# Designs tried in a protein design chat: miniprotein binders against q9h3h3. Part 236

Target 1, 235 residues: q9h3h3
Amino acid sequence: EDGFTAEHLAAEAMAADMDPWLVFDARTTPATELDAWLAKYPPSQVTRYGDPGSPNSEPVGWIAVYGQGYSPNSGDVQGLQAAWEALQTSGRPITPGTLRQLAITHHVLSGKWLMHLAPGFKLDHAWAGIARAVVEGQLQVAKVSPRAKEGGRQVICVYTDDFTDRLGVLEADSAIRAAGIKCLLTYKPDVYTYLGIYRANRWHLCPTLYESRFQLGGSARGSRVLDRANNVELT

## First folded at step 18 (miniprotein)

Design vB26
Fold by ESMFold2-Fast, scan of step 18:
Structure vB26 (fold): chain B 235 residues (1-235), chain A 83 residues (1-83)
Amino acid sequence: as target 1 above (235 residues)
Amino acid sequence: SETIEVTVTEETSPEEVAEEIVKALEEGAEKVRLTAEGYEAVERALEAIAEVAKRLGRKVKVESWRVREEDGKVKVTITISLE
């Protein structure tokens, strides 16, 4: 609806984070059970608010796979939010550099590669590839949105521990490409998600730091990665 | 400047709360702070915010989002104003 696109997206994301998650946790579940779990919960069929006709009758915020070595560290999100409110009240300019400093100060360093796909076979296939890469140890953790009540594209998020670690971000891109993913990827630090920085934000900030495009023969890694903030090719 | 406080529950009517918020904003309130506990209440708060924007024909700015645990429940506080 007109009136608050960036804020509406932030509100939806917060609601999803607070609702129950469907999780395959490779730290406690044998890898041999993954294929059955993926068949039981294909993201194109899991509904956001539950429905008797779907695999879930209750709300599901996210469908996630945790790798064997996954050790989450969200940092001090509460301190980040308090500092953000103070910054907005101060009238001081809000820039990528200011947000980066808030993230470092509060150790909110995680980030994610994003891919958006329509509900259907290709989404479920892409998610299965990512989930297997996580369980096999090439990626640390990933999640995918359930099907929205209104329809529309779903998002797969593939996380890295530190958005300031450029090499780690690029290694995750390589692993995603090795899993057979060929669609556009964009990289977003979690600090932007926690603070509600989306495409139509009021500070006119680019909501993503990196962009990855599949390019057959364009590089040995199979993709071209652009630093969007500096307009510099990294590969 | 005036900030009004609104508590949204799983029994709250989003349309009725939106009407109250619209009236307060038109009468000069600068900000509205909505507090919701649990999934259904958060959903109703989001519906109320959407209805406010629709009725005023104006963009609603979310000034802040706060998530905390209080008395064993997840509590969300949303502060809004008009752009």
Scores: ipSAE 0.000, ipTM 0.147, lowest interface PAE 17.7, mean pLDDT 79

Design vB27
Fold by ESMFold2-Fast, scan of step 18:
Structure vB27 (fold): chain B 235 residues (1-235), chain A 83 residues (1-83)
Amino acid sequence: as target 1 above (235 residues)
Amino acid sequence: SETIEVTVTEETSPEEVAEEIVKALEEGAEKVRLTAEGPEAVERALEALAEVAKRLGRKVKIESWRVREEDGKVKVTITISLE
């Protein structure tokens, strides 16, 4: 597709963040209510802008599950944006290293494992497994996109607190695999999302830091993880 | 003017915005800056940009996009040019 796609995706993500979310919050809701909540709001049926014939009549930006220990920590996003503007006007190179420095300076450390699935049973089943892992404490927080009006794939995002903590990122991958997930996973730091770094960005940066591929009949871990920035296999 | 400013709201027609942008670009504007506040306005702005590309038969280059949060509202500013 065209070069405007990366910024288009960034604007769509910001719109989704601002719309209402459907949240199962394990900090305030008993775990025994999760199965009923998942049955009420399967992501393949929840519509992005609402439909009286779907579970929602009003717009939904995200469907999310918060773990018992979840504490929102987006860092100083406003300071990040100001520093990003200054970096762009400075003429200094825009590289993974400079973006990492901005993220650390402004405490924008969270990141996420991404999986893209077509609407249907497999998406709903994958989401239920992830949601259960969050409520049971193996993962911290996750969200899934609602169904878009034109269809297309939906995304499940599984968050970690600190993208610079490689061990934590790998532990999340292991928990996702233990939940029965077999599709390709990619890991993206939230700083890239806030700054609009998607595929086909104008700086030619790889939009993800890690890839995880399921290994059928492999080790107990069940995956191979590649560090894309350094082109190094980690598992 | 080298850069034209366009505000998009939840009531704005994407087709009307696209027509305004096409006219500005055809009259020699180098860039157009769209400002959209809230999710419905952002959706309409993106639909308008797709329509601009279709009508001109040219790629729309997004020079920059910016997100600012003010009083609990997200404001997206998208600056475009033609490739």
Scores: ipSAE 0.000, ipTM 0.199, lowest interface PAE 16.8, mean pLDDT 79

Design vB28
Fold by ESMFold2-Fast, scan of step 18:
Structure vB28 (fold): chain B 235 residues (1-235), chain A 83 residues (1-83)
Amino acid sequence: as target 1 above (235 residues)
Amino acid sequence: SETIEVTVTEETSPEEVAEEIVKALEEGAEKVRLTAEGPEAVERALEAIAEVAKRLGRKVKFESWRVREEDGKVKVTITISLE
């Protein structure tokens, strides 16, 4: 993003993934405990590196909710990275289609709907809605970033198992809208994250595959979803 | 539990840092905190950690990572222990 290189963004992402997570795991925790957990750890108050005045004194990388059916599988990330280095060395064009092929070959298929919100009540309310949808089985897994010391927007990520499964991606969008979310959503495959495809990447690729815009009373699904790579409306 | 502090720069030898860390761990240190500023220094810190694991024949546990921006540069603090 503004003022940061791709290397800085990759370092931040790696650090967040390696630091401790605050997790509500519906596979082992009764759903009746969710409301108390959400009240204890509102994302607008949980600080990235810890603060005696916040719910956490130690670093927190992510705040996450796992659904009852959640089974993590990141695929062969090492094989993906080796193939990516070979691709860059080969002089072959780097396109969304080429990245899709690498992701399928190495089974790195997960992706996520992203929403960016300012710290405050609206963020906490949106996260609570998403978390309830995960625990109730309408979504599989979600996470939200903690508050940075400098402020700025926080991100809610809602995952799907397979970014090539358009029906699954659209079903997640519908569940997000049913949870009361009305802001802009964008969809990013995890392969783009692992390979460092962010804003202003050196290959000039759009960092997201889909966007979703809320439509009150217009669409049967409650939203308009666009395939950004092909400029095709999916709903 | 004692934690030792190590600063890694773009001029730091990963092998020399690994030697210092191995010695400290053999002398009873429980954790090591490495601080690196900028991408080259971070790369060297990671290389030093890999060399520690190789020399001791043991896996390294990453206890925590902290990333912050100071003076327009990314500063990474890595805390490790042995498994």
Scores: ipSAE 0.000, ipTM 0.155, lowest interface PAE 17.2, mean pLDDT 80

Design vB29
Fold by ESMFold2-Fast, scan of step 18:
Structure vB29 (fold): chain B 235 residues (1-235), chain A 83 residues (1-83)
Amino acid sequence: as target 1 above (235 residues)
Amino acid sequence: SETIEVTVTEETSPEEVAEEIVKALEEGAEKVRLTAEGPEAVERALEAIAEVAKRLGRKVKLEQWRVREEDGKVKVTITISLE
């Protein structure tokens, strides 16, 4: 939007991951406490670096909800990054297939549906819907960014455990739509994020695999899902 | 009830394959199955599918997608139908 580099975006993502998170963990917290937690920490009011006037006085990297069955498995990210550096110096071609193979080899399979919303009621309402779907078991895990100092859009990330499992990715889309979400969704494998591959990358790779648009007249799944790479409509 | 089989190679024109697929579907074929082996052939198959989807206004339904990796080559089998 304003000329940020891939390095800048990667640095911001790393800082957010390293700062403390506000977590509702359904594995250890009763579902009946969710509504009070959502009221206490609406993402439009939680500030990235803290403010005595906001719900948080200290920095918050992410606001997250873990489902009852959630089992964290980020894979071997360190091995992935080392293999990626070796690949870049090897002279071997870098293609979507090469990235997929690296992801499989190092078990870095997670991916996420992304939605970007301006701070305000619509963001808070969307997040509440997603959080309830996670706690009720229709989704596994989700997180939302806090409000940036500069006041830009915030992002909600809804994770699936395997980006190569197309049916699982589509099932997550259906659950997001069932939760009342009507905005544009895009799907990105975490392997691209860990390797710092964003829209404008030197390998000309598209980090977005799928795009989902709400269909007003309805559809079999409540949305149209497009395979971005092949320009094929899946639903 | 007919399924049309199409093999895409590194020598295959994506536009010609797209024309063949569109014609087969419009003439009553229920499904079309494409197979491609190796990076260049896979790229051509994906370009052909994109062109088919474009010509049919994105009314192509993806019935099956299979990706296998053999000897450093990616082999893709794609089955499509008309919505």
Scores: ipSAE 0.000, ipTM 0.098, lowest interface PAE 20.9, mean pLDDT 77

Design vB3
Fold by ESMFold2-Fast, scan of step 18:
Structure vB3 (fold): chain B 235 residues (1-235), chain A 83 residues (1-83)
Amino acid sequence: as target 1 above (235 residues)
Amino acid sequence: SETIEVTVTEETSPEEVAEEIVKALEEGAEKVRLTAEGPEAVERALEAIAEVAKRLGRKVKVESMRVREEDGKVKVTITISLE
């Protein structure tokens, strides 16, 4: 039952990656232009397939902000996919550990913190905060999905360059919290996205490695980060 | 920039750590680095940081947070400054 849904979600993600992106690239664009760009393209109003009434008349796959130091490295995705097909045919168990090893072998190391928000003011405000943190150098790169249907949640993705670097992953979480974000965050390595590991995947794997919750309790205020695979609180 | 180092243990009072940090910042320290080992010590470090912000009436900025695994324990180093 879950197989068809997972394949459909993977196909939709690939289509979004192939469609045009709206990009603010801080490597080539002055930071002073960011506020005007954010006002022109609020994610709650940008439509996935274009609409005369929206900021875009043509399809948009993602709305993205690249930091000044951003240097993309997607690794060997083709080698990863070939190895994945071989793994599925081999009868070897499919576990978080075997996926991690495939990712390391093929240098597919990037990952992302995810937050899901309903279209509206809170989404646009959260995205503006994240975008400013990227342009100011506290985060490397981020993107947000356009509005695909009325009432559906949109996702903000905040990337780190190496999901095996727990220090980098936790530093990104701290920067997101410093930007004023208080909602639930989950961390997903891009290898899981490339291989179709989503909610309700056929291997019944947890699709995220970490979970971050804004903490309100006692005298402490911060985030509590849980390593879901090892059941370790990294707070 | 002068950085002051503070070690937090499972026996350390968050209020005492906060008092030490507040004093250092008021005496001109630009950054404070807290080191905590194990989940209880980390929780106390976070409580101390929240208490510092409360006592100073100012936002505390986390400049960096480093997590290392050593001998089966999680060791966290948090560097803070005032915003």
Scores: ipSAE 0.000, ipTM 0.074, lowest interface PAE 24.8, mean pLDDT 78

Design vB30
Fold by ESMFold2-Fast, scan of step 18:
Structure vB30 (fold): chain B 235 residues (1-235), chain A 83 residues (1-83)
Amino acid sequence: as target 1 above (235 residues)
Amino acid sequence: SETIEVTVTEETSPEEVAEEIVKALEEGAEKVRLTAEGPEAVERALEAIAEVAKRLGRKVKVDEWRVREEDGKVKVTITISLE
């Protein structure tokens, strides 16, 4: 599930938040322009820091697609911080349930499915499928890392607006599978990142809430989904 | 200096940020304030803090964990000192 490599690559890509993003915004751009945009900016070719031989001459932190109905809401981050401080001071146990309740109370609900792929045709094909699903309304928003100078795998992040909405999380997984994605997927709520909950956290919490594995030839869903916090198959 | 400020960026590895922090603390800084925008950048800052503790062979205390929204972005400020 966690995989040191997956979390390490995510951390490396995350530093990119401070650089400019290449965005296809379906709220303001006709869907008919997507295929040309994807051909212009395949993630295996877009370089992290710019290169004359790549599609970009300037640094790019992320390549993103916003759906028509996408409405970003970070929630009450200040209230979350105050409640987190109070929780730590209270002496109450810090558990997944307590964090879930804090997130709900302050509307800090977003999370994401993560997949890691090597640069190349499979990455570009996977991203194109995800991007089309976003523009067609099956997913809300997604982003992919550009190719790093040091090499390594790239990450595709597919966001959902509410990690507590099990149906919504499962629907996103289904849409990802319908786009032809077969690799392992892991789901992480943004609240865990905001509060410093990562793989080796001091509260011994699992930082991954869900895990999805591709199922060939069997289920109509195309995958098996595990609730990592409770060790229960959602299927 | 009493407190130094460090912005975590994509060009600074956790190892390099840790080296800067270690040097500042060894030169007498009381506290170090790290700033990261977005959940992804926060994880890089946390990795740098862990590396600081490893390099110094002592505990690093998080004195302040502040989250705020600025211009539609979530900004996290982490203030640390030596325990």
Scores: ipSAE 0.000, ipTM 0.213, lowest interface PAE 17.7, mean pLDDT 79

Design vB31
Fold by ESMFold2-Fast, scan of step 18:
Structure vB31 (fold): chain B 235 residues (1-235), chain A 83 residues (1-83)
Amino acid sequence: as target 1 above (235 residues)
Amino acid sequence: SETIEVTVTEETSPEEVAEEIVKALEEGAEKVRLTAEGPEAVERALEAIAEVAKRLGRKVKVEYWRVREEDGKVKVTITISLE
């Protein structure tokens, strides 16, 4: 995925947040119902704007699974946006470290691992594995985009509570790999999304903090992780 | 084929670990393996790796493995090499 594709997919994901979601909520729904729900709503068949020939006749923005311990907390987004406007007009340097500090100050800490897959069996299988990991408690929450009317790849987003907690971010990567996922993963803090910062931004900030590539290492499965937050490649 | 082992604790300076890693790689070690237990030690290890890349001025390959020990403590092994 190049920078243009990443920006386009991020913009579409933001727009989808306003439409109704199909949710499996493990806080109130027995885990035994998950397989039937996954069979009823495979993401390759659920259409973005509804279609009488699909599982949905009405628009769907996202298909989501909430873990038993999931508690949403977006922080002080309004305070973050006001501070960002002040920073832009201040003449002070705008760096990854400055954005990180703004996010911490306003408690806008969530982030997500992203994977992009073409509509079809592989997408549905990957989503089922992620959904089971969420319901079993190995991941906190995840969502997948429905099929776009014009076609294109779909995105699975796996969330963590705190992008500054590197151990937590890497634990989520490990759980995704344990669920059978082998494709490229990229990690983006939600602070970049709330501030409208995408790959080709005027401040030359990289909204992707980590990139995970699957590798076999000895007897154990390993992930090679690239840290892009400081404009430095570690892998 | 030489691998240098380094243990990182919650008291370890990331800057000192970075200096040790840089020296080992510059002197021809193929890999440096960091072992860290618990979230504070892991964070210090990750800070050291970021500093290593800056000091070397070149790409560094990092491989990350996580193991939960019998006592419930999380042990992380991070292997660093040049690309």
Scores: ipSAE 0.000, ipTM 0.216, lowest interface PAE 18.2, mean pLDDT 79

Design vB32
Fold by ESMFold2-Fast, scan of step 18:
Structure vB32 (fold): chain B 235 residues (1-235), chain A 83 residues (1-83)
Amino acid sequence: as target 1 above (235 residues)
Amino acid sequence: SETIEVTVTEETSPEEVAEEIVKALEEGAEKVRLTAEGPEAVERALEAIAEVAKRLGRKVKVEWIRVREEDGKVKVTITISLE
């Protein structure tokens, strides 16, 4: 069952990435149009495969906002996948450090802060806050999943350029918190997504590098960020 | 519009599938729908799509990807057209 579930999640992720996206692109669209776009495409109402009663009649893989400085760079994913196959057949240990080196070698450096929310007003409000932060230049790019057929939690992904740049990752966390987000956040490098490292993976790897919890009070106002692999508090 | 159906299995040659797809598109098919079940078949379907683009020297547009479970296996359907 675990194998089947992991296979299903990987296939769904691939399908979403390759299906059409609804994009607000701040590189070509005035920021003044954002509020109308957000009202037209609330993620709790946009359906994955289209529905005449929803904002979309055709399939949508992701709803995304691109910042003015956004420049896509996924690195050498093909080389990464080939190296991953070689590593698996070599019998060498598969560890967070080994995956980090594979990612660096193939320049697959992007990563993302994840938040999972049920469909509804709270999801739509959180997405609007993130989208505004992206358009205002405080974050670079973000996307949110559409509503599934049976309705489950949806995910907001806020990307950073380089998961090995700890300061950049923490700066993105601060910007998310400044946008009014108070829910649990976890940080996942895209290399883990490309290689199918999800919860309950066969290598027993923690699927996220960082965890952020909202905290307000005393001298430690803002977020409490933990390094999941090393169990070290960063903030 | 005319849509051609192609089934890809773990035994299917991506090159042979690509040749079949190229022929269908050159003969006027507007869309091609590839169905693949299981990870090996999905990989072969993607390799076939890449080979189609290479052979035609044109961009292939992915119109739709659908993922569903059928009889305990993950089934992926990929619909493509030419740009």
Scores: ipSAE 0.000, ipTM 0.152, lowest interface PAE 22.4, mean pLDDT 80

Design vB33
Fold by ESMFold2-Fast, scan of step 18:
Structure vB33 (fold): chain B 235 residues (1-235), chain A 83 residues (1-83)
Amino acid sequence: as target 1 above (235 residues)
Amino acid sequence: SETIEVTVTEETSPEEVAEEIVKALEEGAEKVRLTAEGPEAVERALEAIAEVAKRLGRKIEVESWRVREEDGKVKVTITISLE
């Protein structure tokens, strides 16, 4: 975000994905152990590259919680990247529809709701709520970034298995709100992450598909979700 | 040790680095490890890797990526191989 290009952000994301993760896996670990794990590894204190004063002495790429039913399926990322290179060299226009078709063709369908929070109590509290929702089965899987050395906002990612399944995306939003989360959420398909589509990209694409705002004041729906590509409010 | 070490700086040409990497891989190097310090050098390293994939027409496997901030500078170590 702050001071890095899209290429540098892509490199950081890939490094984080490949570095060790701190994982609470509900498929093999009893739910009763979650609270102790959350207390041991609060995301505001876990450092990206390790520090004697932090809970970790070694690098940590992500802090993650896997639900009991979690079954990873990343699709054909290599085929997606090859097709993307061919598209770029072809001179054909690059649009949201073109990226959607590449994703469908290569079965790269997962996506995530994103929330960005400053390191501190609110981040740790939000993560604990999300982690409990995952372990209790209301969400499938989530991860949170560790703290960068110079301190910037950290990101919580809450995944769904198919960004083209709008009902599933909205159900995840509802579960996040039920967990007590009231901040702005944006939804990004993993295809955009794999292809390096961030805020300021050369193709002028909006880097997120949906935006969710908590509706204060007693709205029956709990949140307002906007489809950013079509400029339509979902109800 | 069939790993080739390449240092990329902000003055390094991505095309020249790609040529060096392609030659090393064609001559039997198993892996190539690129080290870049600072935002401009990292960008050039990424451009070089993309150019290698394009020139060889083969899948480039990223064995490891490591990003570390030291003394206010971002240091990235990228290890790549074929297949």
Scores: ipSAE 0.000, ipTM 0.106, lowest interface PAE 20.8, mean pLDDT 77

Design vB34
Fold by ESMFold2-Fast, scan of step 18:
Structure vB34 (fold): chain B 235 residues (1-235), chain A 83 residues (1-83)
Amino acid sequence: as target 1 above (235 residues)
Amino acid sequence: SETIEVTVTEETSPEEVAEEIVKALEEGAEKVRLTAEGPEAVERALEAIAEVAKRLGRKVKVESWRVYEEDGKVKVTITISLE
């Protein structure tokens, strides 16, 4: 069943990426329009496949906010996938280092901080905070899933351009916390997503590189960031 | 004198820095402050911290993380202790 679950997650992710997105693009839209856009499209009410009772009548794959400096670069995903197939058939060891090298070679460097929240006020409030941080330039780009027909948690993804840039990853965590987010965050490189590597995989790889937990630090609020692979607390 | 200062550059070996830090902590230092200039040096500092944790078999806690600009260059100061 783990194989079927991974196939289902990959198929759902592909469908969401291919369906239309609701986008606030700060490169072309004035920041003053953001609050009205957020009020029109609260993620707890936008439905995945459309509903006459929701803000959308047609399918929505993602609700996204692009920062003023956002420049999409997914790298050579096709080359990455071909190299991955070759690696699997070669019998060579599959390790975090091997995946990191494949990602670097094919320029598939993006990654994301993930937070999972139930549909409702807290999700909409968290998304509004993240969206404002993106438009104000503290974060580069973010997206949130629409509400699924069956219910369940929705996910907010906050992207960084290079998962190998640990400082950049930690700066994004700080900006998320500054936006008022207090829930658990996990960081995952997109290379794992493109290769279909999830929690239960045959190579025993952990697709989560970092975890961030909210805590008070001295006299200031902050977070505790754990490097899961090396068992090191970074903040 | 409970805190030792270590400078990390893009040419610094993480293994050499880790060895220096491990010795200092074994000799009674309570904290170590690493200063790194630029992203390559920061990466090497983080690799050294991870190596310290592995060698001591203990979690390393980052007490403070400071990013600042000095004379047109980005610098990071990381203060660590054993948890």
Scores: ipSAE 0.000, ipTM 0.275, lowest interface PAE 16.9, mean pLDDT 81

Design vB35
Fold by ESMFold2-Fast, scan of step 18:
Structure vB35 (fold): chain B 235 residues (1-235), chain A 83 residues (1-83)
Amino acid sequence: as target 1 above (235 residues)
Amino acid sequence: SETIEVTVTEETSPEEVAEEIVKALEEGAEKVRLTAEGPEAVERALEAIAEVAKRLGRKVKVESWRVLERDGKVKVTITISLE
């Protein structure tokens, strides 16, 4: 069932990426309009397929905020997919190092800090804080999932340009904490998403590289960050 | 308690730095302070810290992370200890 679950998650992710997004784009929209946009589209109320009574009449894949300096670069995802298929048929072991090498070769370097929250005030408040940090320039880009028909937790994704740049990953964590976020965060490179490396993957790989825990009053950056593979506390 | 100073550059091997840190900790150092200038040097310092934790089989804690800017360059000082 783990293989089936991983394939199902990959299909759901592709559907969300292809459906329309609700976007606040700070490159073309004045920052003064953000508060009204956040009030109009709270993530706890925006439904995946446009249920009656929700703010949206059409399907919404993601709710996103783009910063003023945001410049998307997804790399060569098609080349990555082709190389991945070749690797699987070669009999070569599939390891975190192999995935890192594929990502670097195809310039698929972006990654994201993930937080999972139940629909409600806490989710909407957390998203508002992240969105303001993006528009004010402390973060580059973020998105949040709409409310699913089946219910369950929603996810906020805060992106960095290069998962191999540990300093950049740690700086994003610090900015998330400065925005008032206190929940558990995990960091996942986009190459893992494109290749279907989720919790229940058939290769039994850990799907995240870092974990961040809030620490009140004892830390200059407000959190403890763990490198999960090496069991090293970085902050 | 003794604190050992280590400088990491973009040319420094993480394995070489890790060996130096492991030796210092085995010889009784309480803390190790690493200084790195620029992104490549900082990455090598973090890789060395990960290698130290692996070799000692213990968690490494970052006690402090200090940033100093000079002429547009960023210098980071990382102080570590064992948990």
Scores: ipSAE 0.000, ipTM 0.215, lowest interface PAE 18.2, mean pLDDT 80

